VHH binders against Profilin-1 (pfn-1). Designs and how they scored, part 54

Target 1, 132 residues: Profilin-1 (pfn-1), of Caenorhabditis elegans (q9xw16)
Amino acid sequence: MSGWNAYIDTMTAAAPSIKRCAIVGAADGSVWARTEADNVFKASEEELKTFVALFNDVTQVPAKGADIEGVHYVVPRTEESLIFGKKENTGFFAVKTKSAVLIAVYEGPNEVAAQVRKAVESMQTYLNNAGY
Short names: E, the ipSAE of ESMFold2; O, the ipSAE of OpenDDE; V2, 0.75 times the mean of E and O plus 0.25 times the DockQ between their complexes.

## First folded at step 9 (VHH)

Design wa60 (from w25 with Y100W; framework vhh_6fv0_2)
Fold by ESMFold2-Fast, scan of step 9:
Structure wa60 (fold): chain B 132 residues (1-132), chain A 126 residues (1-126)
Amino acid sequence: as target 1 above (132 residues)
Amino acid sequence: QVQLQESGGGLVQPGGSLRLSCAASGFTFSTYDMYWVRQAPEKGLEWVSTISYSGSNTYYKDSVKGRFTVSRDNAKNTLYLQMNSLKPEDAAQYYCAKDWDILTGYFGSSPEFDYRGQGTQVTVSS
């Protein structure tokens, strides 16, 4: 059983400043895998459905920001398949693949944010190449 | 400019212990997550352990859990790997790294670490 949890484990090993993360369906925000226990990713299915719909037009997101786990993040800019945001000492990166959206919430300075982004984008590339 | 210098390797008997050190310079060490990786003869690079910038989060390869402990001293710009209960399969060149590509570490590709050091050799033999 390969399960999607193996990819969560790989991402957290590559960027241990990730506090919580999830892999969700791009069409509906359904959770495929997420961090658990004291690192549980808490976003509701309704919030995730709203969040993945942001990828329908990422250029609109910086004007409004984005909500994850009931926290409102300022989104400074977006890229084609990338939404990222900041709130105080926390932040997130979310990337879209063909079938999935990967969301990673992290804590730390700009340097760890860069490492988290690299981990998330590396996984995005892997999943796209695998047909997801 | 970025420099990583590993030390502390050597020859040890099975069941023995070694403590590896990595001295970092040329960047703000305290703001980076850090990694230990290893390469055995005739094999690719293998991820061993990670530690967050603050030291609060650590992760380990399954085969070293309970035997290895990663730590850091941000005031000294130094990363450590305490290795206990060493096994013959732990014999490898050990490297510290500032940046790591998860695809190369887990999927069998040749890794290209940004600012990897020269390494320190660990030999486990009776």
Scores: ipSAE 0.490, ipTM 0.771, lowest interface PAE 1.9, mean pLDDT 85

Design wa61 (from w25 with Y100L; framework vhh_6fv0_2)
Fold by ESMFold2-Fast, scan of step 9:
Structure wa61 (fold): chain B 132 residues (1-132), chain A 126 residues (1-126)
Amino acid sequence: as target 1 above (132 residues)
Amino acid sequence: QVQLQESGGGLVQPGGSLRLSCAASGFTFSTYDMYWVRQAPEKGLEWVSTISYSGSNTYYKDSVKGRFTVSRDNAKNTLYLQMNSLKPEDAAQYYCAKDLDILTGYFGSSPEFDYRGQGTQVTVSS
């Protein structure tokens, strides 16, 4: 098991409504760890490279939305290091740290979304404090 | 007011089984992921299992995987933990929770969780 996989396990344990998630490099979208097997995160290298580049200017994202795993999400607003989107009953939260981008795809109502956001932002804080 | 009431603990021999229940009230149970946590003497709070709001996804602490099964009945607002092949290391006070502070809970200090009542005690003969 990779070292980074432990962080995926921590996030999914605390927010089990996360259907799929990944930790990728902020510079290039290279996958450091992702959910596997029944919950495999299926995003192409090209899609991830495009996605992480959105963090270079998050203010442009709400006008265009974002694509993850071939699904186009509406992005209602962004924050400096946060992009989140919705499509029907599914959504995602993506946060940028110094070196990484954490992406979590979930399904469920607003209470579930709040739990997923908390999990992703807590991990973001931990990794930033650890120098990542 | 949020309330969680645990029951079903007791004394068992190693290899025995127990089924814990958690009765929830004061919130829309079916829209929350739920958790089982435990605390043994001389130890901090330890996460045991999680279940998604719908019951579709479950996760377990490594040491209980294959022995414990979490489930829920959203119609009855009740969370369950079936514990089989119990070991002395499983002896603890068990609590259910609707909120966890992931990183401080797992990696250090002051886990933030929303639980009510005294929990339920599980004792396994040494």
Scores: ipSAE 0.044, ipTM 0.484, lowest interface PAE 6.7, mean pLDDT 84

Design wa62 (from w25 with Y100H; framework vhh_6fv0_2)
Fold by ESMFold2-Fast, scan of step 9:
Structure wa62 (fold): chain B 132 residues (1-132), chain A 126 residues (1-126)
Amino acid sequence: as target 1 above (132 residues)
Amino acid sequence: QVQLQESGGGLVQPGGSLRLSCAASGFTFSTYDMYWVRQAPEKGLEWVSTISYSGSNTYYKDSVKGRFTVSRDNAKNTLYLQMNSLKPEDAAQYYCAKDHDILTGYFGSSPEFDYRGQGTQVTVSS
């Protein structure tokens, strides 16, 4: 099946405080791979289409926040290829590559968030260098 | 300053067991996910196991599943790796680590991470 599942496995092994994770197409939000079973990433295709479109103009996102898996997150700031949000003890990091958006939802304190961010950004760098 | 000190390595026969320990200091151990990685002669650094900050989630390299168990004692700032049914291919220098680059450190040919200890040597021979 999809070789993209190997990247999901790599990310969750590197940052096990990632509760749910997905790799989706940057153009349309189509799911290439996601966590399943007890850690199923449950965002709808329509929600993901809306979410990846945020990368077309990230400057508008902090004013509106972002929705992932039906949960509304406060987005404190954005960068050209990074959106991250917080809601109490939960959060997410989403990074855009040439062809994909990586989304990781986590739970934990700031130290855990820093590890998740590092894992997501490392994967972003790898995929960009691999031409994705 | 962050310090990690591994211990518990040694020489065992195939099928034997070892328990590795990692004593952590200089950071709030209970708030960090922790890792075991290893490096065998003429090989790159390989990820072996991960444990979440709370101990609730554990992950393992496929070749060690069912044989190795990672655990932690947050009150003692100590990380453990119980290794059972050891095989010759498990022989390596074992390190504990925190905060790593998953693609240029543990899973890549160029090891990079924020911190790694001195390691403890595991040898498997008859």
Scores: ipSAE 0.136, ipTM 0.572, lowest interface PAE 4.9, mean pLDDT 84

Design wa63 (from w25 with Y100R; framework vhh_6fv0_2)
Fold by ESMFold2-Fast, scan of step 9:
Structure wa63 (fold): chain B 132 residues (1-132), chain A 126 residues (1-126)
Amino acid sequence: as target 1 above (132 residues)
Amino acid sequence: QVQLQESGGGLVQPGGSLRLSCAASGFTFSTYDMYWVRQAPEKGLEWVSTISYSGSNTYYKDSVKGRFTVSRDNAKNTLYLQMNSLKPEDAAQYYCAKDRDILTGYFGSSPEFDYRGQGTQVTVSS
């Protein structure tokens, strides 16, 4: 909870273009930490449970897309432990670690997307090395 | 300079078939994921299909799944889209596009002329 909020702060400091983000449990989608107040990440428990289950077979995701905060995103492709999506000028990057899924929502052009992906993948590496 | 040149479009009747080709130059084709995107007159760009750099993984927009097949020949630096059972809704200008590694290159605000060619027109009408 409170300890995990420090990682949210680290990610948003590394990529200020992240509008909302969360760290959730890979097994059940339970929220460990998320952005709050004016930047509150508004996914429901049921939506997050459905979303993290997508990592069980990422190859099927581009055919159906993905839903985050009630918004349906087109997923153009996936990589091992990475799902990303686009809708107009908005998008997200989600990466899976051993125990967690990191989700970051952004708005802006490809340069913004690149910064967000770097921040999310850096945190993924850190958490994997820490045993999460 | 990255260059992509599409061909193979034309006029077909509903239920017909076309095969689109994209000739790539100016980059190491075999190391990039490739995309087909399209734009109809009244609509924005929409993603149609993706093929991984090796050709091992393919992905499709729901409405074309089972009808379209993407493939590539890395020895010839060429991307293909086999389109079967064409519908009027498939009529559009078709473009091929390349990934920028860590960037989303298939849609949105990337400079499209760096990632896609002039396109090839597909018209579906009797």
Scores: ipSAE 0.000, ipTM 0.131, lowest interface PAE 14.5, mean pLDDT 80

Design wa64 (from w25 with Y100I; framework vhh_6fv0_2)
Fold by ESMFold2-Fast, scan of step 9:
Structure wa64 (fold): chain B 132 residues (1-132), chain A 126 residues (1-126)
Amino acid sequence: as target 1 above (132 residues)
Amino acid sequence: QVQLQESGGGLVQPGGSLRLSCAASGFTFSTYDMYWVRQAPEKGLEWVSTISYSGSNTYYKDSVKGRFTVSRDNAKNTLYLQMNSLKPEDAAQYYCAKDIDILTGYFGSSPEFDYRGQGTQVTVSS
């Protein structure tokens, strides 16, 4: 269980503009690891269950947006295993692996978003290759 | 260099209609998804609508569904937003935007970050 915290640390080190992030189960939204203390990822169990279910049909998401930590994000478009959203100077990237969903919330302009996406997708590739 | 020029805003009474246009240049318009976003005074940017690069798929904010219609003319490099049954809460500065990089799946820019124009103002009052 505690081993999953190392992946959180790796992502936040690769993209310092990530303010909060989590790795959750793709089937049920159960938290495997998340940022804690001053950067605690505050999504509720019910919210995460709802969020991971969005990956069952990502084409529906742009019409409704997505909620993370009680914040409603605009989702302008999706890709097969990627949901991303924006609200003013805040945004998120969420990617699905075989068994997990990685969620990273960041703050900053679109140039910052590019680095966050790269970090999240690199971890997605690593976990998929590791069988997760 | 990317250029986006909005037009068509104005003052309208509740229940009225306006048609916004966005003239695009400096990039291959037909390969980019396009967005309409708006900002009301003392509020943040709010997404309104998305249209895919081909025009085949459209998406809308729940509060504007059935009232707004996004469309595009790739031959003219122009994006449109038809706004019907306008409400006071629709009053805002409207901007068009594009993805930073369509191949990476990035969200389109806010007007402050990647957009060069000032948008077009929509006011709804008598």
Scores: ipSAE 0.000, ipTM 0.201, lowest interface PAE 12.2, mean pLDDT 80

Design wa65 (from w25 with Y100T; framework vhh_6fv0_2)
Fold by ESMFold2-Fast, scan of step 9:
Structure wa65 (fold): chain B 132 residues (1-132), chain A 126 residues (1-126)
Amino acid sequence: as target 1 above (132 residues)
Amino acid sequence: QVQLQESGGGLVQPGGSLRLSCAASGFTFSTYDMYWVRQAPEKGLEWVSTISYSGSNTYYKDSVKGRFTVSRDNAKNTLYLQMNSLKPEDAAQYYCAKDTDILTGYFGSSPEFDYRGQGTQVTVSS
């Protein structure tokens, strides 16, 4: 009965410093699952549609940055199917699968970023292998 | 021991120029992408420029494109930022960072482990 919310729970358990996260459709940014209540992922559907379109050409993203939840993040570089951003002690990692984009917003010291990236990339691998 | 030491900042009038340098040691400089980031008082950290490990690819924040030029000298383990036509909005503390620092969010601010410089201050006033 867990549906896509089980994957949210798995990522937040693997990296407790994830403050908010979501799984959205790669084609349109539609929300499949997200953190809720006090940890609600607040990005609008219009913002998410714009964000997932960045994966059509990730090489253009570092020049402009990226907006998540109305916050503008510095994107220092991009990798294959990976966009990540930094703003002070906060940041995000976003990875694209065949059908989805996973977005995790974190807050904390330098060690947190590496743990969050590992959790998100592990889930990316799992979902790709599952056909998503 | 990784060390990054920024220099070249100062006070300039609008339209002026500065050349920032970052001297790197304690790692194989030629194998890392390098970054310039800046922080104005009470503002967040802001990416300015990226240069690939070979120097073949450069990227710039839209507001500095055409005015700033990033370069590197791998033989000297040195990163540069040439800043022309400076505007008041460019006033900030400037830091250099290597790819691992960006990934971990570490810019050498820890008192116990920070062997990187304090950055270099750029002020633009009339």
Scores: ipSAE 0.000, ipTM 0.229, lowest interface PAE 11.0, mean pLDDT 80

Design wa66 (from w25 with D101N; framework vhh_6fv0_2)
Fold by ESMFold2-Fast, scan of step 9:
Structure wa66 (fold): chain B 132 residues (1-132), chain A 126 residues (1-126)
Amino acid sequence: as target 1 above (132 residues)
Amino acid sequence: QVQLQESGGGLVQPGGSLRLSCAASGFTFSTYDMYWVRQAPEKGLEWVSTISYSGSNTYYKDSVKGRFTVSRDNAKNTLYLQMNSLKPEDAAQYYCAKDYNILTGYFGSSPEFDYRGQGTQVTVSS
């Protein structure tokens, strides 16, 4: 429907082990696009505002973990503009661009996690180069 | 080392069918999402289909939806592409891939592959 949904479709096609994902505003967590159908990305506005604020100081995140869709994830470490976490067979990668935060929730082993990370980081690079 | 070997291509009439296979070795096949991509002589490399590591999720290029079906056999380390109702526009060298640069694959530039095979040729002619 919207232009931003094309980026969601692109990420899920490249890494179909992504179960749910969203593109949200970096300043306020407003949803620009998200996955739809039976497994829709279901984070509340309050949760997303809290989540994007974690990028103001990623070094504090491993001590506290992160909450996405009411699920608490262990965050083992962070990198510049990257927060990732794991809970059993479920995990996420979240990356910040100039204007957006991309969040992808996936299920699968470590090899799948590596592919999801690559897809999310490729989109991050593309959006940064496009000025977002 | 990662090795991928495509087979099953050939000459077919418009409206015909072919089944492509990709034999994988050198990595734990069952833990990777896999891809089919193609290149015609006068076109760039284009993405055709993806399948998740478990086979539960599949995705297709719009022009092949309803005609192509991707599947995998993790016990045999083999990826498949069933192609029905073939059109002249489907004629290309077909490759399987373990990974690639998603954006260049979808937008018509040569994708960066972790590894791909030598491919299998599909020709559609009357």
Scores: ipSAE 0.068, ipTM 0.523, lowest interface PAE 6.1, mean pLDDT 83

Design wa67 (from w25 with D101G; framework vhh_6fv0_2)
Fold by ESMFold2-Fast, scan of step 9:
Structure wa67 (fold): chain B 132 residues (1-132), chain A 126 residues (1-126)
Amino acid sequence: as target 1 above (132 residues)
Amino acid sequence: QVQLQESGGGLVQPGGSLRLSCAASGFTFSTYDMYWVRQAPEKGLEWVSTISYSGSNTYYKDSVKGRFTVSRDNAKNTLYLQMNSLKPEDAAQYYCAKDYGILTGYFGSSPEFDYRGQGTQVTVSS
C-alpha cells in the first residue's frame, strides 16, 4: 500500500474508537488512503467530491448537514477547517489541511467523540507542519 | 480529579513475565480509550499499547506485538498490561494514560506528553 496508509494506521491506533477513516485530497476528494477490510470506508468518489467542497464555506453546513457513506449527519456547528456531525451514537470529524481532508467516523459517547476530535486535530497539525 | 495508579512492576530476567495494573478514578473509565506508555532512561516517552473504551479494539507498538496484551475491566475501573517474553529493551518506567496528550508525541509533532499516573518501574536484567 501507499505511504499514506501509515497515517491511517497511526490515527486508528491513537484513537481506536474510530470505526472508519480516510485521507482525501482537499481539491477533489480523491482517496489517498482509507481503512480497509472489515473497516472499509465506503464513500463514493462523487460523495467525497461533494463533501470536500463543503470546506469552501463551512458556515453553510449546519443548515443542510453532511453526507458520508450514504448516511446523513446533523452538523450542529462548524469551526475553522473543522466539520463534525452526529447521528445518534455515531458521528464524524473532518478537518482540512493545506492539501488534504481527514475524515474519521466513530461510534460512542461524548467522551469518545472528544478523543477522536483530538486525534484528528493532532494529525491535522502534523500534516500542516509537514507541508501537506 | 483524574487519578491513575500503576502497579505490578519489578525486576525480571529476560524471557520473564509481569502483569501491570492501572487503577483509575475521577472519571467515567468505561467511556475512555486508554493507553500504556513507557520511558526508558535517557529516552523519550514511547507509546506501547492502546485499548478502546469497550475493549473491542487493541493496538500495539511493533516491537511488543505477540508479547504484550492489553486488557481492561470496566466494572473494576482497572487497565492491565500482560508482558511476556520480556527483553532488556523493555526496561522502562511504565505509565497508563487516558488523555490525548500522548498523541502529539505519537505523531512526532511535539515532545509534550501527558500522563496522570506516577508510573511503575520495570527492570529486565540477566
Scores: ipSAE 0.083, ipTM 0.485, lowest interface PAE 5.4, mean pLDDT 83

Design wa68 (from w25 with D101L; framework vhh_6fv0_2; at its last look DockQ between E and O 0.73; V2 from the best seeds 0.00; counts 0 for: pae E 4.2 > 2, unsure alone 63.4 < 65)
Fold by OpenDDE, look of step 10:
Structure wa68 (fold): chain B 132 residues (1-132), chain A 126 residues (1-126)
Amino acid sequence: as target 1 above (132 residues)
Amino acid sequence: QVQLQESGGGLVQPGGSLRLSCAASGFTFSTYDMYWVRQAPEKGLEWVSTISYSGSNTYYKDSVKGRFTVSRDNAKNTLYLQMNSLKPEDAAQYYCAKDYLILTGYFGSSPEFDYRGQGTQVTVSS
């Protein structure tokens, strides 16, 4: 396992309602690590390239939504380094660090979503402090 | 108000077993992922186990894998931790926790939680 895989494991353990997640390069969407096995994060690099580009202008994302793993999510709002979407009882949180984008796809009620967000943002803070 | 009350701790010999319980109230228990954490003397708080709101996913600290089992009964608003093959290094105050706040280092190394109970003491000694 790469060092980045450890962060995947950390996020999933911290927020067990995360179904799939990935760490990708903020510049190009290249996959640094992703959940595998029964919880394979299936987004293609092409899709991820498009996705990470959303952070270039987050203000436009709510109007367009976001696609992950071929699923279209409604994006109610965005923050400077945060894009989140919803679809029924699922959703995602994507946070941008200095060099990476962390994407977590979750399933569960809103309370769980809040927990997922905290986990992802906590990892964001950690990675930023670490220089990533 | 959110309340978490742990129980089931005690003194056991190495190799023994304990079953911890956590009674939750003041929030919709069934909609939250829950955690077990512990703090040994002279050590920081460390993560032990997590369980998803539905119980479908569980995760464990490496040192307790295969020995500990987390479960929950959402109808009873209760979280459980079955601890088998206990070791002296498992001795600690065990806490039920809600709302993960801060990740310091890797998860399980001095995490911070919004809510946790008063804890239940687990002692492992021959």
Scores: ipSAE 0.824, ipTM 0.911, lowest interface PAE 0.5, mean pLDDT 93
Fold by ESMFold2-Fast, scan of step 9:
Structure wa68 (fold): chain B 132 residues (1-132), chain A 126 residues (1-126)
Amino acid sequence: as target 1 above (132 residues)
Amino acid sequence: QVQLQESGGGLVQPGGSLRLSCAASGFTFSTYDMYWVRQAPEKGLEWVSTISYSGSNTYYKDSVKGRFTVSRDNAKNTLYLQMNSLKPEDAAQYYCAKDYLILTGYFGSSPEFDYRGQGTQVTVSS
């Protein structure tokens, strides 16, 4: 649906340490909106389909880690609708809503990671309340 | 204890310029993304600009793009907002903020903050 770019803009304004992010369909990983140009979210269709399927059983993810944009992340633990990972000075937060998965890749210290998580979870709450 | 102290507001004519400053203490300023927000008389809080912890990424409200520039000096624990080509609709109390949740404000609700300063008043009058 057109207009999803506004949610990407809201996310990056709320947490400007997000380097790249996307909103994708929970069923198939189809891209609804993503950061573009110098901040383009680079995940392939195959990778996104694999990634969103992780939400079918998040308990298996810490043993294997997760791949985003061809980068393998260590996933220390998961929550029912949240997968997050860390690799050196970069990391990601991904949350599932009723029909979408929001993925945000960031770079920075723990305080920045906390701000990114807050922004991702606030968007998750908004989208769920809006019926998405 | 987080403390934020804004300064630099004043009266300016339409088309004029002001530079706002925010002095931060009580937290590791260099590790946080920071925000400028404003509130006009009898209006809700409105997000204006955001800057990443390193200063490498900045974002602006559409109506201020090209006129306002946010910057920071992490060595001095200070956040700045350079305001050029000021318009009457820019008149407001300006606040710097930490751990700002902008989502509700962007979608027609009031923005949410963990902390904001006492503010500095900007008036635009001929």
Scores: ipSAE 0.552, ipTM 0.810, lowest interface PAE 1.7, mean pLDDT 86
Fold by ESMFold2, look of step 10:
Structure wa68 (fold): chain B 132 residues (1-132), chain A 126 residues (1-126)
Amino acid sequence: as target 1 above (132 residues)
Amino acid sequence: QVQLQESGGGLVQPGGSLRLSCAASGFTFSTYDMYWVRQAPEKGLEWVSTISYSGSNTYYKDSVKGRFTVSRDNAKNTLYLQMNSLKPEDAAQYYCAKDYLILTGYFGSSPEFDYRGQGTQVTVSS
């Protein structure tokens, strides 16, 4: 529980097709904030540590995919600070800031995915500018 | 081209109700999240409500939660805002929007939305 919950609320209001999301530490995967209650983001510390380490070399991720919340996603493309995963009509966007990784799991068509990406990248920019 | 047309505004007494509609055309309405925003005299744009593409997720500004209900009919390409228990502070020009440019409106700047209609006026007075 932290002041970081306001950032979770902001992302979900900006991109309502986000089903679950979290802000985790880039170095260790520790959870700073996440969606709770009926939409709890549930991933182990070990899974999150492995997940955030993908940003150490994003070029290797498309070959093996990525796991989050026990779900395996195909990763069709990556960018230096962004990983996009896809499984059926669901997917995730994860972006890295100076000290955190933002993870948003969504459901919907490509147009929704674009809206979700815009929301998480806007938050990425804000956090980077704020020193996080 | 994207076109959004708001309607359903008008004059209402405090405590009254209005139902706003937003008719959408020029894009695949059912695949976009949609937004309601408003602008009161001498104020900037304020976010009011958000609804996911399927209608399954809805979010509201704290001051309207419990009084306003956003909904959509994807078969009719229409977005709705049911406004109950209206207060004088709800008086504003209301707009529906398809996209946003800047999330940082929650961080001290006015939000910007790529596409919105002409708006519909809601007036609350005795």
Scores: ipSAE 0.220, ipTM 0.599, lowest interface PAE 4.2, mean pLDDT 85
ESMFold2 (binder alone), look of step 10: mean pLDDT 78; pTM 0.788

Design wa69 (from w25 with D99E D101P; framework vhh_6fv0_2)
Fold by ESMFold2-Fast, scan of step 9:
Structure wa69 (fold): chain B 132 residues (1-132), chain A 126 residues (1-126)
Amino acid sequence: as target 1 above (132 residues)
Amino acid sequence: QVQLQESGGGLVQPGGSLRLSCAASGFTFSTYDMYWVRQAPEKGLEWVSTISYSGSNTYYKDSVKGRFTVSRDNAKNTLYLQMNSLKPEDAAQYYCAKEYPILTGYFGSSPEFDYRGQGTQVTVSS
């Protein structure tokens, strides 16, 4: 399929350490595309609406943490248009574009985090340049 | 610094097999995801396959799925691509890469996609 599912396929091929990922609307958290089947990204509509609202003021997020797929993550700090978190051997990177939020959940030691971050930030740049 | 040396290409008949190798040096091979990409004459660079740093996860271009198998030997700093049931449309220069082509394009300091090898040629004809 062309459309948003192709971007999910590209992200997982570019960073195979991603366990689950999704592209959601920045305004409302509506799912545009996500990993499916055995790797289904299973955050609720309510959770995603709450999550994308965190980008309204990322500086407040480290004090509260963030919830993805019913899992509470510690967010040690944020960067401009980037929220990332850790819980034991799992973590996530979430980046905001003009109209979307990309969320990637990975599993593994800190050594894989940089590669996942690079893939997510690369896709963010691509989508921004494409007008999304 | 980063060096990638491909080998194993050649001429095969349709339906034949080849095994490509890529010897890596100048970086910690075992901590990097690796990629096979190809380029046919007067075409752009095409992604063919991905393998995670640990070897646990692999991905393939739709048209090669079921025919090609990527693997790696981290102790030997070597990446492999086993190509079975080769078709004329598989004929291309094959490169191993340390960066997925689109990622290199996004942050690209080089239009050559941050690989150092010269590739290995695969020709499919009778």
Scores: ipSAE 0.408, ipTM 0.697, lowest interface PAE 2.3, mean pLDDT 84

Design wa7 (from wa1 with I102L; framework vhh_6fv0_2)
Fold by ESMFold2-Fast, scan of step 9:
Structure wa7 (fold): chain B 132 residues (1-132), chain A 126 residues (1-126)
Amino acid sequence: as target 1 above (132 residues)
Amino acid sequence: QVQLQESGGGLVQPGGSLRLSCAASGFTFSTYDMYWVRQAPEKGLEWVSTISYSGSNTYYKDSVKGRFTVSRDNAKNTLYLQMNSLKPEDAAQYYCAKDYDLFTGYFGSSPEFDYRGQGTQVTVSS
């Protein structure tokens, strides 16, 4: 938990259109760091445990969608280590690294979504290279 | 196609103020997060500030917090950086960017960014 806040700060500075985000453990969904205060990432421990388990077989996710912060998102498709969803003007990108899952919730048009995806994937690459 | 043009740099004394502008064209400015970065002689490129597409979220390098303010006018396709209480350490070529690899700048030694302008020079001395 200690020190992981710097990665949240880096991610939100790189893509300030991220409204809320978190870095959680891939095995259990335990929160390592999250946005706080007015931008608090609100997902419960139970919801996060359920969410990270989706990465055990991402091919099943589009049929059911995904829940984050009590909001049900339509997941149009998944990629290796990537789940993303959309609901009206909001969406999320979630990527899995060796030890972590990064979740970023954003609001805005498709151009904003592209910038958020780039930031999340850049952090994924960095953490994988750092052994996380 | 993407063009960014910085202006507003100049020579000021320590404690002085400058307002930088960045005129954007060739993309839908109002749908992109924007960045200010700088490079001093013999130093690497460093991130200074970020602003969200709507202007509602801003972030700053620790050493400029409270002194610099980033803003934007989406109707004019213009990005601004108001710089107050300027210090000699702020002297640099300032660039605006549509895309900046902040992770490389944060973790690496050779940061890169795309869709930057030619820059505007800020000098802080007598």
Scores: ipSAE 0.379, ipTM 0.704, lowest interface PAE 2.8, mean pLDDT 87

